# Ledger of designs, part 14: VH-VL binders against Mitochondrial distribution and morphology protein 38 (MDM38)

Target 1, 223 residues: Mitochondrial distribution and morphology protein 38 (MDM38), of Saccharomyces cerevisiae (q08179r182to404)
Amino acid sequence: KLIEIRKKTSEFLHETLEESNLITYNTIENAEKKQKFLNFFRKLYSAKEGKIMTFQHDEISAIAQMFKNDSVLDNLSRPQLAAMSKFMSLRPFGNDNMLRYQIRSKLKDIMNDDKTIDYEGVESLSQEELYQACVSRGMKAYGVSKEDLVDNLKVWLELRLRQKIPSVLMVLSSTFTFGGLPKENYSKAFSPLAEKKETKSKYDDLLDLYYDGILQVLSSIPD
Short names: E, the ipSAE of ESMFold2; O, the ipSAE of OpenDDE; V2, 0.75 times the mean of E and O plus 0.25 times the DockQ between their complexes.

## First folded at step 5 (VH-VL; framework fv_necitumumab)

Design S2 (from B3 with heavy chain D60N)
Fold by ESMFold2-Fast, scan of step 5:
Structure S2 (fold): chain C 223 residues (1-223), chain A 122 residues (1-122), chain B 107 residues (1-107)
Amino acid sequence: as target 1 above (223 residues)
Amino acid sequence: QVQLQESGPGLVKPSQTLSLTCTVSGGSISSGDYYWSWIRQPPGKGLEWIGYIYYSGSTNYNPSLKSRVTMSVDTSKNQFSLKVNSVTAADTAVYYCARDRITIYGVAFDYWGQGTLVTVSS
Amino acid sequence: EIVMTQSPATLSLSPGERATLSCRASQSVSDYLAWYQQKPGQAPRLLIYDASNRATGIPARFSGSGSGTDFTLTISSLEPEDFAVYYCQQRSNWPLTFGGGTKAEIK
């Protein structure tokens, strides 16, 4: 039942995200960072026009780090906030500000949990704890092997705690990657095809999947 | 450095509208990190949250007061206001405005105004 | 609404003693709990947010603990300026609710 809810809400968010301005370049104070932001989105729009482009993980992280959770939430519509709330297994209530509060509170719980898990080590979690941790973060967990759940959580912690990717972008990226890899045409246009390693671990595959998801969220930002 | 200051009449007659304004200095109301709240405290009693307003104009009111409360925000003046309709002696209280920080890194009323006593009597 | 219950209503102690103040929520509020100090004629002052984090400028003698439904504010060694009323507040759900307060007074 959670699978059906997540599929429905992710489809809605995917369809409507292009209607939202998740950040304006005027909020970027540093001239060097502003130039990198502009160059990155020029590259993204070239890819949307059909040119095959390569995106390094470091590039994606640098741009994603420029986003702030509150700015993203401010630019999501009430139906999008409600969908995001449902995706995170919350019961949406109230106006858009109550939904923002609800989402902020959930993200704070996840962040506190992230720090605790990172400190104790992912391997310290029981089977039930591991499953619930992945579910609470919007990861596909039903029918997923224990080893893959561990790898998913390790990738999440790498992106959140070390790469400093905003948690709201992580959740939105999960809605684009729930149910598997991105669509063939999207993957061909946006993922770093020429730079992919020939032999990869499951961890590397998941890392690519999460970066592809983040890239898809970023590519949904209007001109 | 952030300061909040309440202003408005200290005496309101029963059945009339209580109107207060909070002026914010040292910080901008136009921030997505903050909600702006009113809290009241009847003499000798505890604290009661009235509601909040966001800089976009979105509000949320305590259900116990919702039928009588209206909040508004003026971002150009860096102010937000409270109106309580049809007041009775039960509305006699010190009224505080407060900045409500709501982020993934912390949730609390981090700055309060000094409070203004509003007495409801004829 | 979530009902917050503070105990004791009054705590009579001498300077230098440890104070322990309790706050209970009628349902889980996770760690979304704040503590405020209020002196007569003054506005409340934030002490602790998110159950255990000290606000800027708050002395190290103040500490908060707990999660879910049971929370504690501890003052390790009372100073004369610490005699005040303390309120807990849940931040988990609307409407926001406060406890009835605990008055710390000189014995």
Scores: ipSAE 0.000, ipTM 0.426, lowest interface PAE 16.8, mean pLDDT 80

Design S3 (from B3 with heavy chain D60K)
Fold by ESMFold2-Fast, scan of step 5:
Structure S3 (fold): chain C 223 residues (1-223), chain A 122 residues (1-122), chain B 107 residues (1-107)
Amino acid sequence: as target 1 above (223 residues)
Amino acid sequence: QVQLQESGPGLVKPSQTLSLTCTVSGGSISSGDYYWSWIRQPPGKGLEWIGYIYYSGSTKYNPSLKSRVTMSVDTSKNQFSLKVNSVTAADTAVYYCARDRITIYGVAFDYWGQGTLVTVSS
Amino acid sequence: EIVMTQSPATLSLSPGERATLSCRASQSVSDYLAWYQQKPGQAPRLLIYDASNRATGIPARFSGSGSGTDFTLTISSLEPEDFAVYYCQQRSNWPLTFGGGTKAEIK
C-alpha cells in the first residue's frame, strides 16, 4: 500500500535527518543572512532545551529560502535518497547519482506543474487531476474530500511559489505529516504558537501544519 | 487499455534526419509514473535503447547516440517524438516506442507500440 | 555501460520440457532486471520485472530469479506459444542495456 510505504519511509527519514548537515553555515554568502540563520537556530536550540518559543511563518520562510534543492540532495545518504524516492512514488534504482537525478527530475516536473496549475487556477482541475496532483506532492489524498484536496494544493502553491520554499524541504516536511513525530523528539516548544485566531479556516490549519513540518525539518539540523 | 502507435516516413535518405512520432491512447502522457522511451532493433539483431522523455520535457539519451538524438513531448496531443540526425544505413531498424513505468511497484517497459520499420537508403 | 550476456544463444527443446535461460551482467545490477519475450514480427512483451515479479497476464509457468550479476528465467513446462526470443535488460545504470537474446526453438 502507498500509505504504508509513505509512513515507513517518513519514519526512517525523520530518524536519520539529524545525521545529515542539510546546509553548511559557510555556504551562506551574505553576512546579514548568516546572522539571521544563526539567530533562528539559537532560538530553535533554546526551544530544544525546554524554553517556550514562538515561531512566526515569515521567520520560518526566511530561513527555509536559504536552502537549495541540489545542496540538500547532495548531503543526503544513499538510504535517505532511497527513502525519499519511495516516498515520492518512484522506484529507486542505480547508483547515488542516478537516485539524485531521479529525485531532481521529479522535483523539476512538480515545479513546472506548480506554475501551470497556479496560472490556470486550482479549481480548474478535474477531480482526477486534483487527486494526482496531491499524490505527486506527497500529500494524503485517499479518502480526502475535494475541498480538502483543493486547500492542500493551494497551501502547497502558496509556500512554493509565493514564499519560495524549496521543493525538497516541502517534500521532507510532508514526511513528518505522514509518519508522525515521537513525543521525545517533538515538544510543545516547537508548536506554532503564532496561532492567535480563536477560529481558523481549514486553509489556515493546513498552512500551520506545513509550517510546523518545515520547522521540524529545520530542527533536525545539528549544531 | 493503453495503446502506443508509431508513425513517420519509412524511408529516409543518408545524412538526413529520421523523424518519428508516438501517439498514446487509453492513458495520459501527463503522469509522473512514466517515462516515454524509444527502442530500436536492426533487422535480425537485438534491442537498443535510444532514450526516454518525461512529460515535463526532461530527457536521457543513450551516450552512443546522444549527439544525434532529440526527443520532444506534446502533452496536448498525447504524443512524443524522436529525431535522429545524420542517418546512415546502420540506422535502418524497426523503431518502437514504449511506456517506461518508474514507480515503487516496479520498473519496466510495460507497453510497447507495434514498431515501425525505417529504412535508410537513397 | 553495463554489458549483458545471455546464454545459450539458442535452446532447442520440445513442448513440455523445462527451459532455463541465463543472463549475466558485467557488474552488479542488484535486482533491477527485466525479461521480455519477442515473437516473430511482434513487439517485445514484458514478462518479469525487478528480477522475480511476473507482469500482469503472464502465466505462472514463467519465473525469474537471481540478484547482483547472475539471473535466470525459467519456463517450467514449455507451451507451443513459448517458442520465441527472450531478452534480459538491466535497469540499474544509464544507458539501459539489453542482452543479445536467447532463441527458444522447437526440436
Scores: ipSAE 0.000, ipTM 0.446, lowest interface PAE 16.9, mean pLDDT 81

Design S30 (from B3 with heavy chain I104Y)
Fold by ESMFold2-Fast, scan of step 5:
Structure S30 (fold): chain C 223 residues (1-223), chain A 122 residues (1-122), chain B 107 residues (1-107)
Amino acid sequence: as target 1 above (223 residues)
Amino acid sequence: QVQLQESGPGLVKPSQTLSLTCTVSGGSISSGDYYWSWIRQPPGKGLEWIGYIYYSGSTDYNPSLKSRVTMSVDTSKNQFSLKVNSVTAADTAVYYCARDRITYYGVAFDYWGQGTLVTVSS
Amino acid sequence: EIVMTQSPATLSLSPGERATLSCRASQSVSDYLAWYQQKPGQAPRLLIYDASNRATGIPARFSGSGSGTDFTLTISSLEPEDFAVYYCQQRSNWPLTFGGGTKAEIK
């Protein structure tokens, strides 16, 4: 029975990934990467079935890197596209393709700005520039200290530019960690295992929040 | 039923190139669920993975052999091939081709060829 | 590369006895471990994949257990056809590596 269930589940997941157009695991040519992708979603499935699973930061990054902005946007439903548009302070209008275009344009602006800020250094920004940068990326900025805004932006740049996390996943992550899902609704069976340190910095706390958000997004998209 | 069959010369002289082909029947090489591997076994010794090829032509090789190994695939003939350059007596082994299944269902070499002995001797 | 160590090198047992074969990895391989059976003059045959799942057509007397670095293949009651060499293989990291093998021989 178990073998039959696994075969049916495998065929369904394969078909679902093909239909989703997010990324089909059969487009992953490297055997090690494909095995990591399949294992990640196997763990994700176990977590959804009620098992308590832990996900390492580098594991989440490796899987997130396999997604592309356009592929993710093509597979978001109209309610999701409208919600994302509103979260990014855009006025949603037109058909689904127009919504995708608006979001793509905004993401491109943010990506270009990321490179400029990284080149000049976060410390080069004025208080107002820092505030606007954080607001534009979906971060909570009102009433936040300058030191915390700096840490938020540094974490964003680390994940976006060095960990190569797609900007669409970064923005969607923000909806769950900084303006999205309430803390009380967070799944106990579904959380990244933070690296243990003698002391935790504000930067490390923010890093954990972003990885948690990315994991939540990945759990939602391949449905 | 899927069958794999190795073919190629049983004798190769030192410093020459060892060339083998694996013919697949009962199933298509052009499937994203499978990687196609070569494994060898020197007489009386254990198994050594040589490398794999994906139907797209993407390859990966054992670092111990990477400088001497090339694999190719011909999806129209449902075949994949192995070349090992600059052979020595240490390359004397039974060479197996195998299908490497990487799916949600499971991960393993699920079908193997019968093996072909290649002797490196002058 | 991950080094796989199998023990014992040789098991001398009689038909009907229980066989326990060990495989240890130099670092964690999670559940990415397969077991293969090889009879003289034949290709290896898949027995167990993902540490504990029997391959199609493999008798129920074969079972696999373990995770991380320590794995066991158990044959609950040896049949004459089970006297062979058994190899474990880790599939967590490339290059893929095999253990040195355990030979199950008749007493």
Scores: ipSAE 0.553, ipTM 0.860, lowest interface PAE 1.6, mean pLDDT 82

Design S36 (from B3 with heavy chain V107Y; at its last look DockQ between E and O 0.27; V2 from the best seeds 0.00; counts 0 for: pae E 5.2 > 2)
Fold by ESMFold2-Fast, scan of step 5:
Structure S36 (fold): chain C 223 residues (1-223), chain A 122 residues (1-122), chain B 107 residues (1-107)
Amino acid sequence: as target 1 above (223 residues)
Amino acid sequence: QVQLQESGPGLVKPSQTLSLTCTVSGGSISSGDYYWSWIRQPPGKGLEWIGYIYYSGSTDYNPSLKSRVTMSVDTSKNQFSLKVNSVTAADTAVYYCARDRITIYGYAFDYWGQGTLVTVSS
Amino acid sequence: EIVMTQSPATLSLSPGERATLSCRASQSVSDYLAWYQQKPGQAPRLLIYDASNRATGIPARFSGSGSGTDFTLTISSLEPEDFAVYYCQQRSNWPLTFGGGTKAEIK
């Protein structure tokens, strides 16, 4: 089943992402942007070494925006591309370039669908359409209430269309919702974004979860 | 040891173009860790950053000079160049080229050329 | 642009004395601040980067401190070769900007 496939492929990707350079050093040509990028990763590696660090949503978005779908895909190995393909419910075949094309095509389909859903409104979707939209984006959907599916899709659209987070990073962050056991020190390494004292909104909780997922993807880039 | 050396005319007439070249030795200009900058210093005054170039040809210039400055890079000669158009007496300065290190290990102009005085006079 | 203000403009001290040089930014530059030494007729030389890290080959008597808007360069015991002009530089925002300099003069 889909859940089982997604768990296995997520586990593999989590084990191997640290071996990948998700961004080529040569792709950041602007000095100010390069320095902001390095500042973020210095802070991130300080957190991994046990220093207490806080990460704001806007700083995570600013760094995530520097990534390009093609650059990330170019830096993934064939087994990682195959795992991502399976996670996205595709049937992997061919060489590296064929796998990248399959994934790129699927991401483009999702992006076009994002625009139409945003234009018509999430609430315009039937229950079946809503379920399929969430499944196609790597979200947990089985056994999830309609209200929670709506919130999930609204958060996805906020991050993708308004925060301009690259589709590939969104999909990779989704693997952390199907990954293995959460690391015991995850919350200790990163600032706790989903604090119940501030707000108990399900939308805000999901937003924090997605930002946490993006942080985990970014933290998988080697020092 | 990395060395930078400026070269170009020491005298430029008003309204003409000031052209300087920086030659890099002991290190490659084709490295993602480094940006290559020009800084100037009018006699008896402080330092002013002019602009930088990355080995890909990507540039950024000080807004105060934006309409008059262009930089270029020649990776095969390990050189980068500065052109300042429509010069006036206010452009009289010692011009320095410098390597701007932007790495996980720190940010600074870690190597400078010795500087070349350019006088704008008729 | 971020304006960098150095004080005092001139420090008159004797060899062996401690020198304290100040640099203030018009807005926060975090710890992205460098210090350079310039002797007459020479190019500037990197002393300190990222507010407090001493550059390779720089003597231990030089130290930097501060964050945000207020920064200090300290020379614990002046040597004759330390009498020079010192510049601070912010690199939090482009365009990169320098302070006006502090000249350390022999009394």
Scores: ipSAE 0.622, ipTM 0.893, lowest interface PAE 1.5, mean pLDDT 85
Fold by ESMFold2, look of step 6:
Structure S36 (fold): chain C 223 residues (1-223), chain A 122 residues (1-122), chain B 107 residues (1-107)
Amino acid sequence: as target 1 above (223 residues)
Amino acid sequence: QVQLQESGPGLVKPSQTLSLTCTVSGGSISSGDYYWSWIRQPPGKGLEWIGYIYYSGSTDYNPSLKSRVTMSVDTSKNQFSLKVNSVTAADTAVYYCARDRITIYGYAFDYWGQGTLVTVSS
Amino acid sequence: EIVMTQSPATLSLSPGERATLSCRASQSVSDYLAWYQQKPGQAPRLLIYDASNRATGIPARFSGSGSGTDFTLTISSLEPEDFAVYYCQQRSNWPLTFGGGTKAEIK
């Protein structure tokens, strides 16, 4: 079943991401971006040393925007590419370059679909269209109400289209979040901190969850 | 121990170019681990960051000064320099050079020069 | 740019007293705040980095706290050499900006 495949592939990716060199500060040529990178990872490494640290959504987004899809994919091993493909409901085939092509092609399809959904409005989708959109993006969709599927997809569109989080990081983040809002997913070592709101909606909780997923991906990057 | 020392004229006439040099000793300026910066402080006032230079010559300047400021580096002399064009009395200040480490262990300006007062007066 | 506001402008205290210096940012700077001490005729000296970490060689009586927009430097028991001007600096966004300073002077 899809849930079991996603659990296995997510676990593998979580255990192996630290072996990948997804980005280093020496490759960042913009001085302000380099300082933001160094600030962020210095704080993140301090959080791993036992102090609870909080991160603003904007600073998480700024760091995530420094990643490039092709660079990330080029630095994943074949077993990682295969796991990512399976998580995305693709059938992995061929050598490393063919796997990267399959993943890139799927990400392109999702982005085109994202733009269409955003233009038409999430509310224009049927129950089945909502389900398929969420599943294809690695989100929790099984046993989820229509209202929650709408919120899940709105969070995805916010992060991908407004916050411009790279597609590869969005999918990797989904490996941490595809089970929805279980209480155990929130890390005590570090957490995202949303802007203050008088009343927190389920959408706001999902947004925090997905930013936590992005933090988990970033925290797996070696020093 | 790394030391920074500012040098240049202490008096500059209005509309001229203020030109300062920072000499680094006890360490190399041509390291990829550091940005080199100028900061100024008008007498009795607070501190203003002017900009950074990297040993490759790449620069970034405070937008408030960008149109009038240039920095340069001379790795063969272990020096970096500041020019401020078209100075006025508002440019009278103590000018400091400072080092900022560009590693996970760099946190702030860790070494400063002693500062040099530049007065703009006719 | 991010405006850093320090208060009070002047602290008049006696040796042995506790000093509390405030620094407020116009928008969040996360934890990326430094504190410097400057004595007359000298360059600034780094005290605190990343809001709460003492620089090497800084006595334990100096401590920093805060995150986001509100930050505090505390000197638990003032020594005669602590009477100086203190500046905060945000290091989150360029241009890097300093506060206007707080002068700690002997009463």
Scores: ipSAE 0.246, ipTM 0.709, lowest interface PAE 5.2, mean pLDDT 84
Fold by OpenDDE, look of step 6:
Structure S36 (fold): chain C 223 residues (1-223), chain A 122 residues (1-122), chain B 107 residues (1-107)
Amino acid sequence: as target 1 above (223 residues)
Amino acid sequence: QVQLQESGPGLVKPSQTLSLTCTVSGGSISSGDYYWSWIRQPPGKGLEWIGYIYYSGSTDYNPSLKSRVTMSVDTSKNQFSLKVNSVTAADTAVYYCARDRITIYGYAFDYWGQGTLVTVSS
Amino acid sequence: EIVMTQSPATLSLSPGERATLSCRASQSVSDYLAWYQQKPGQAPRLLIYDASNRATGIPARFSGSGSGTDFTLTISSLEPEDFAVYYCQQRSNWPLTFGGGTKAEIK
């Protein structure tokens, strides 16, 4: 019975991965990386089946780094593109290709801006600049304190520049985090191993939220 | 059914280069699901992983042999090869080529050649 | 590298008896473990992959269990053709490593 279940699971995953244009696992040449990739998705599938699976931040980061902005954008659904556009303060008008173009352009701008902000320091930004920076990245900015905005932007920069998470995944993560995309019932099955640090800072909480969002994005790839 | 067959000289002199070729039949080497591997077994001893080559030419070698090992792949001939430089008596072994399956269906060496004995002797 | 230790080195049993082979990893390898059978003068044959999955064509009498650092291969009832050397192999980390093997011999 277990073998049959595993076989069915494997077949399903195989079909899903083959049909998914988000990433071609064949482009992963290193055997260790490929195995890690496959293991991650096997684990995601298990979680979807109701098994309690825990994911570590480093694990999520490692897999996220295997994705490319262009490849992801090319394979996003209309609802996803619309959501991204909305969160990036873009007008969601036109066909899918137009949306992709606009999103891609905005992502490039954000990527350049990230480098500048990182160099100058988040604290050097005016309140208005900080607000705009957060809004452009799909973060909740209205009614948020300056301190919280600074923390949010720092977390963004950490994930984007240090952890090298693709910007497209970051924005999508924001859409999940801040309610832009329907949280499918998958949220309960993915418990990030929150390092029980006794004293979690607001920064740490936000970091956890982003990783959860990234995990949700990755979990939606087979769909 | 996939078959692997090792070929090469059975005798190599010390300090020379050991060269082996594995011919794959019954399936294409040009698949992203497989890593084409070499494993050796000294007489009466266990198994040692040497390394693998991907169909694109990407390789990884055992650190213990990395400095002396080179692998190549010829997709047109459905073959991959192993070279071991500066051989010593310690390199005397049965050399196996194997297919390493890395898919969602599981991870293992699922197909092996029959092995070829290479003796290093003066 | 991850060191794989197999025990016992030699297992002397009669046909029909249950065989239990142990494999220990120096660090956790999760369920990324394979078992191979090797008969004299032959190449290794895959028995079990991912700790507990039987390869195609492998009889039901072979079963694998374990996770983390401790693994077991069980042969429920030994057949005459099962007398061979068995190797475990970890796939958690590169380089890939094998155990020293357990020789199942006829008593």
Scores: ipSAE 0.824, ipTM 0.959, lowest interface PAE 0.5, mean pLDDT 90
ESMFold2 (binder alone), look of step 6: mean pLDDT 92; pTM 0.942

Design S38 (from B3 with heavy chain V107T)
Fold by ESMFold2-Fast, scan of step 5:
Structure S38 (fold): chain C 223 residues (1-223), chain A 122 residues (1-122), chain B 107 residues (1-107)
Amino acid sequence: as target 1 above (223 residues)
Amino acid sequence: QVQLQESGPGLVKPSQTLSLTCTVSGGSISSGDYYWSWIRQPPGKGLEWIGYIYYSGSTDYNPSLKSRVTMSVDTSKNQFSLKVNSVTAADTAVYYCARDRITIYGTAFDYWGQGTLVTVSS
Amino acid sequence: EIVMTQSPATLSLSPGERATLSCRASQSVSDYLAWYQQKPGQAPRLLIYDASNRATGIPARFSGSGSGTDFTLTISSLEPEDFAVYYCQQRSNWPLTFGGGTKAEIK
């Protein structure tokens, strides 16, 4: 069952991601961008030390945008690549480079599909097409209402196409939110992302959930 | 420990190109923690940041000077250079090179060259 | 660009006195602020980085404080070698900008 595979691979990635250097310090050439990157991670470190910190969606997006699919994949171990491959419903083959190639190919397919769906409109998809689109992106789809599937895909497209979040980070963030509750290492370290004194829509709730997932991936990066 | 030293002509004619080189010793220019900057100071006035270069060749320039400024880096010689085109009397200043440290532990110009006076005069 | 304003332009004090130098930014620079000391004919020397951290080799009598738009450099007891021009620098946004300087001179 896909759900069981995704749960197991998510748990493995959650436990091992902090051993990976998802971006090298020296790849950030622009001084202003490097300073913002360092400030964000200093803030994350302070949160892990027990200080109350608040993270804005724009701040998370700005840092996430600095990551490149190739750089992230180059820094994942073979077991992590195999787990990610299985999470994405791929059969893990061969050595590290072959696994990276397979994942890159799948991410490229998803990116092309994202553009097509966005152009035609999420509402243009049949029930089966909508279900498959959500499944292929690592979303929970079994037993989910059509309206919720539409909202999930719209949030994905907003983050991918408007916020320019790299697809590899989107997939990794899905593993943090898919089958398991956040680990103690992550959940107690962070203050609420944003404070609202009003009730939220379902779309806003999903958007917050996805940003929290991205923040959890970023928080797993060692200094 | 780390030392920076400016070199280049002290006199440049109006409309010509001002060219300076900074030689770094006691530390490597090929480090991701550091950006290499030029700052100038007209006689009796304050400090103006001109631009920086990263060891990869990536640059950023002060918008007020961007159309006239070019920087380059030579990692094999541990040097970086500044060119200012179409100079006028307003470009007369002491020119400093400096190491710009940008790390999780702090950001600042932590080392400066001694400065070299460039006079623009016919 | 962020404009940095230093006050006063000149401080006339005697050795042993406390000096307080102010620096104001036209918009928030968080704590990305550095202080430099410059003596006649010499290059600037880093004193304080990230608003309050003393640079290597800088005596304990120098301290920095502030955040956002308002910053202060304090010299707890002036030594003869402390009479110089002091510049603040914002490092939040590019282009990097400096204040106009405060000259500390012997009374």
Scores: ipSAE 0.563, ipTM 0.854, lowest interface PAE 1.9, mean pLDDT 85

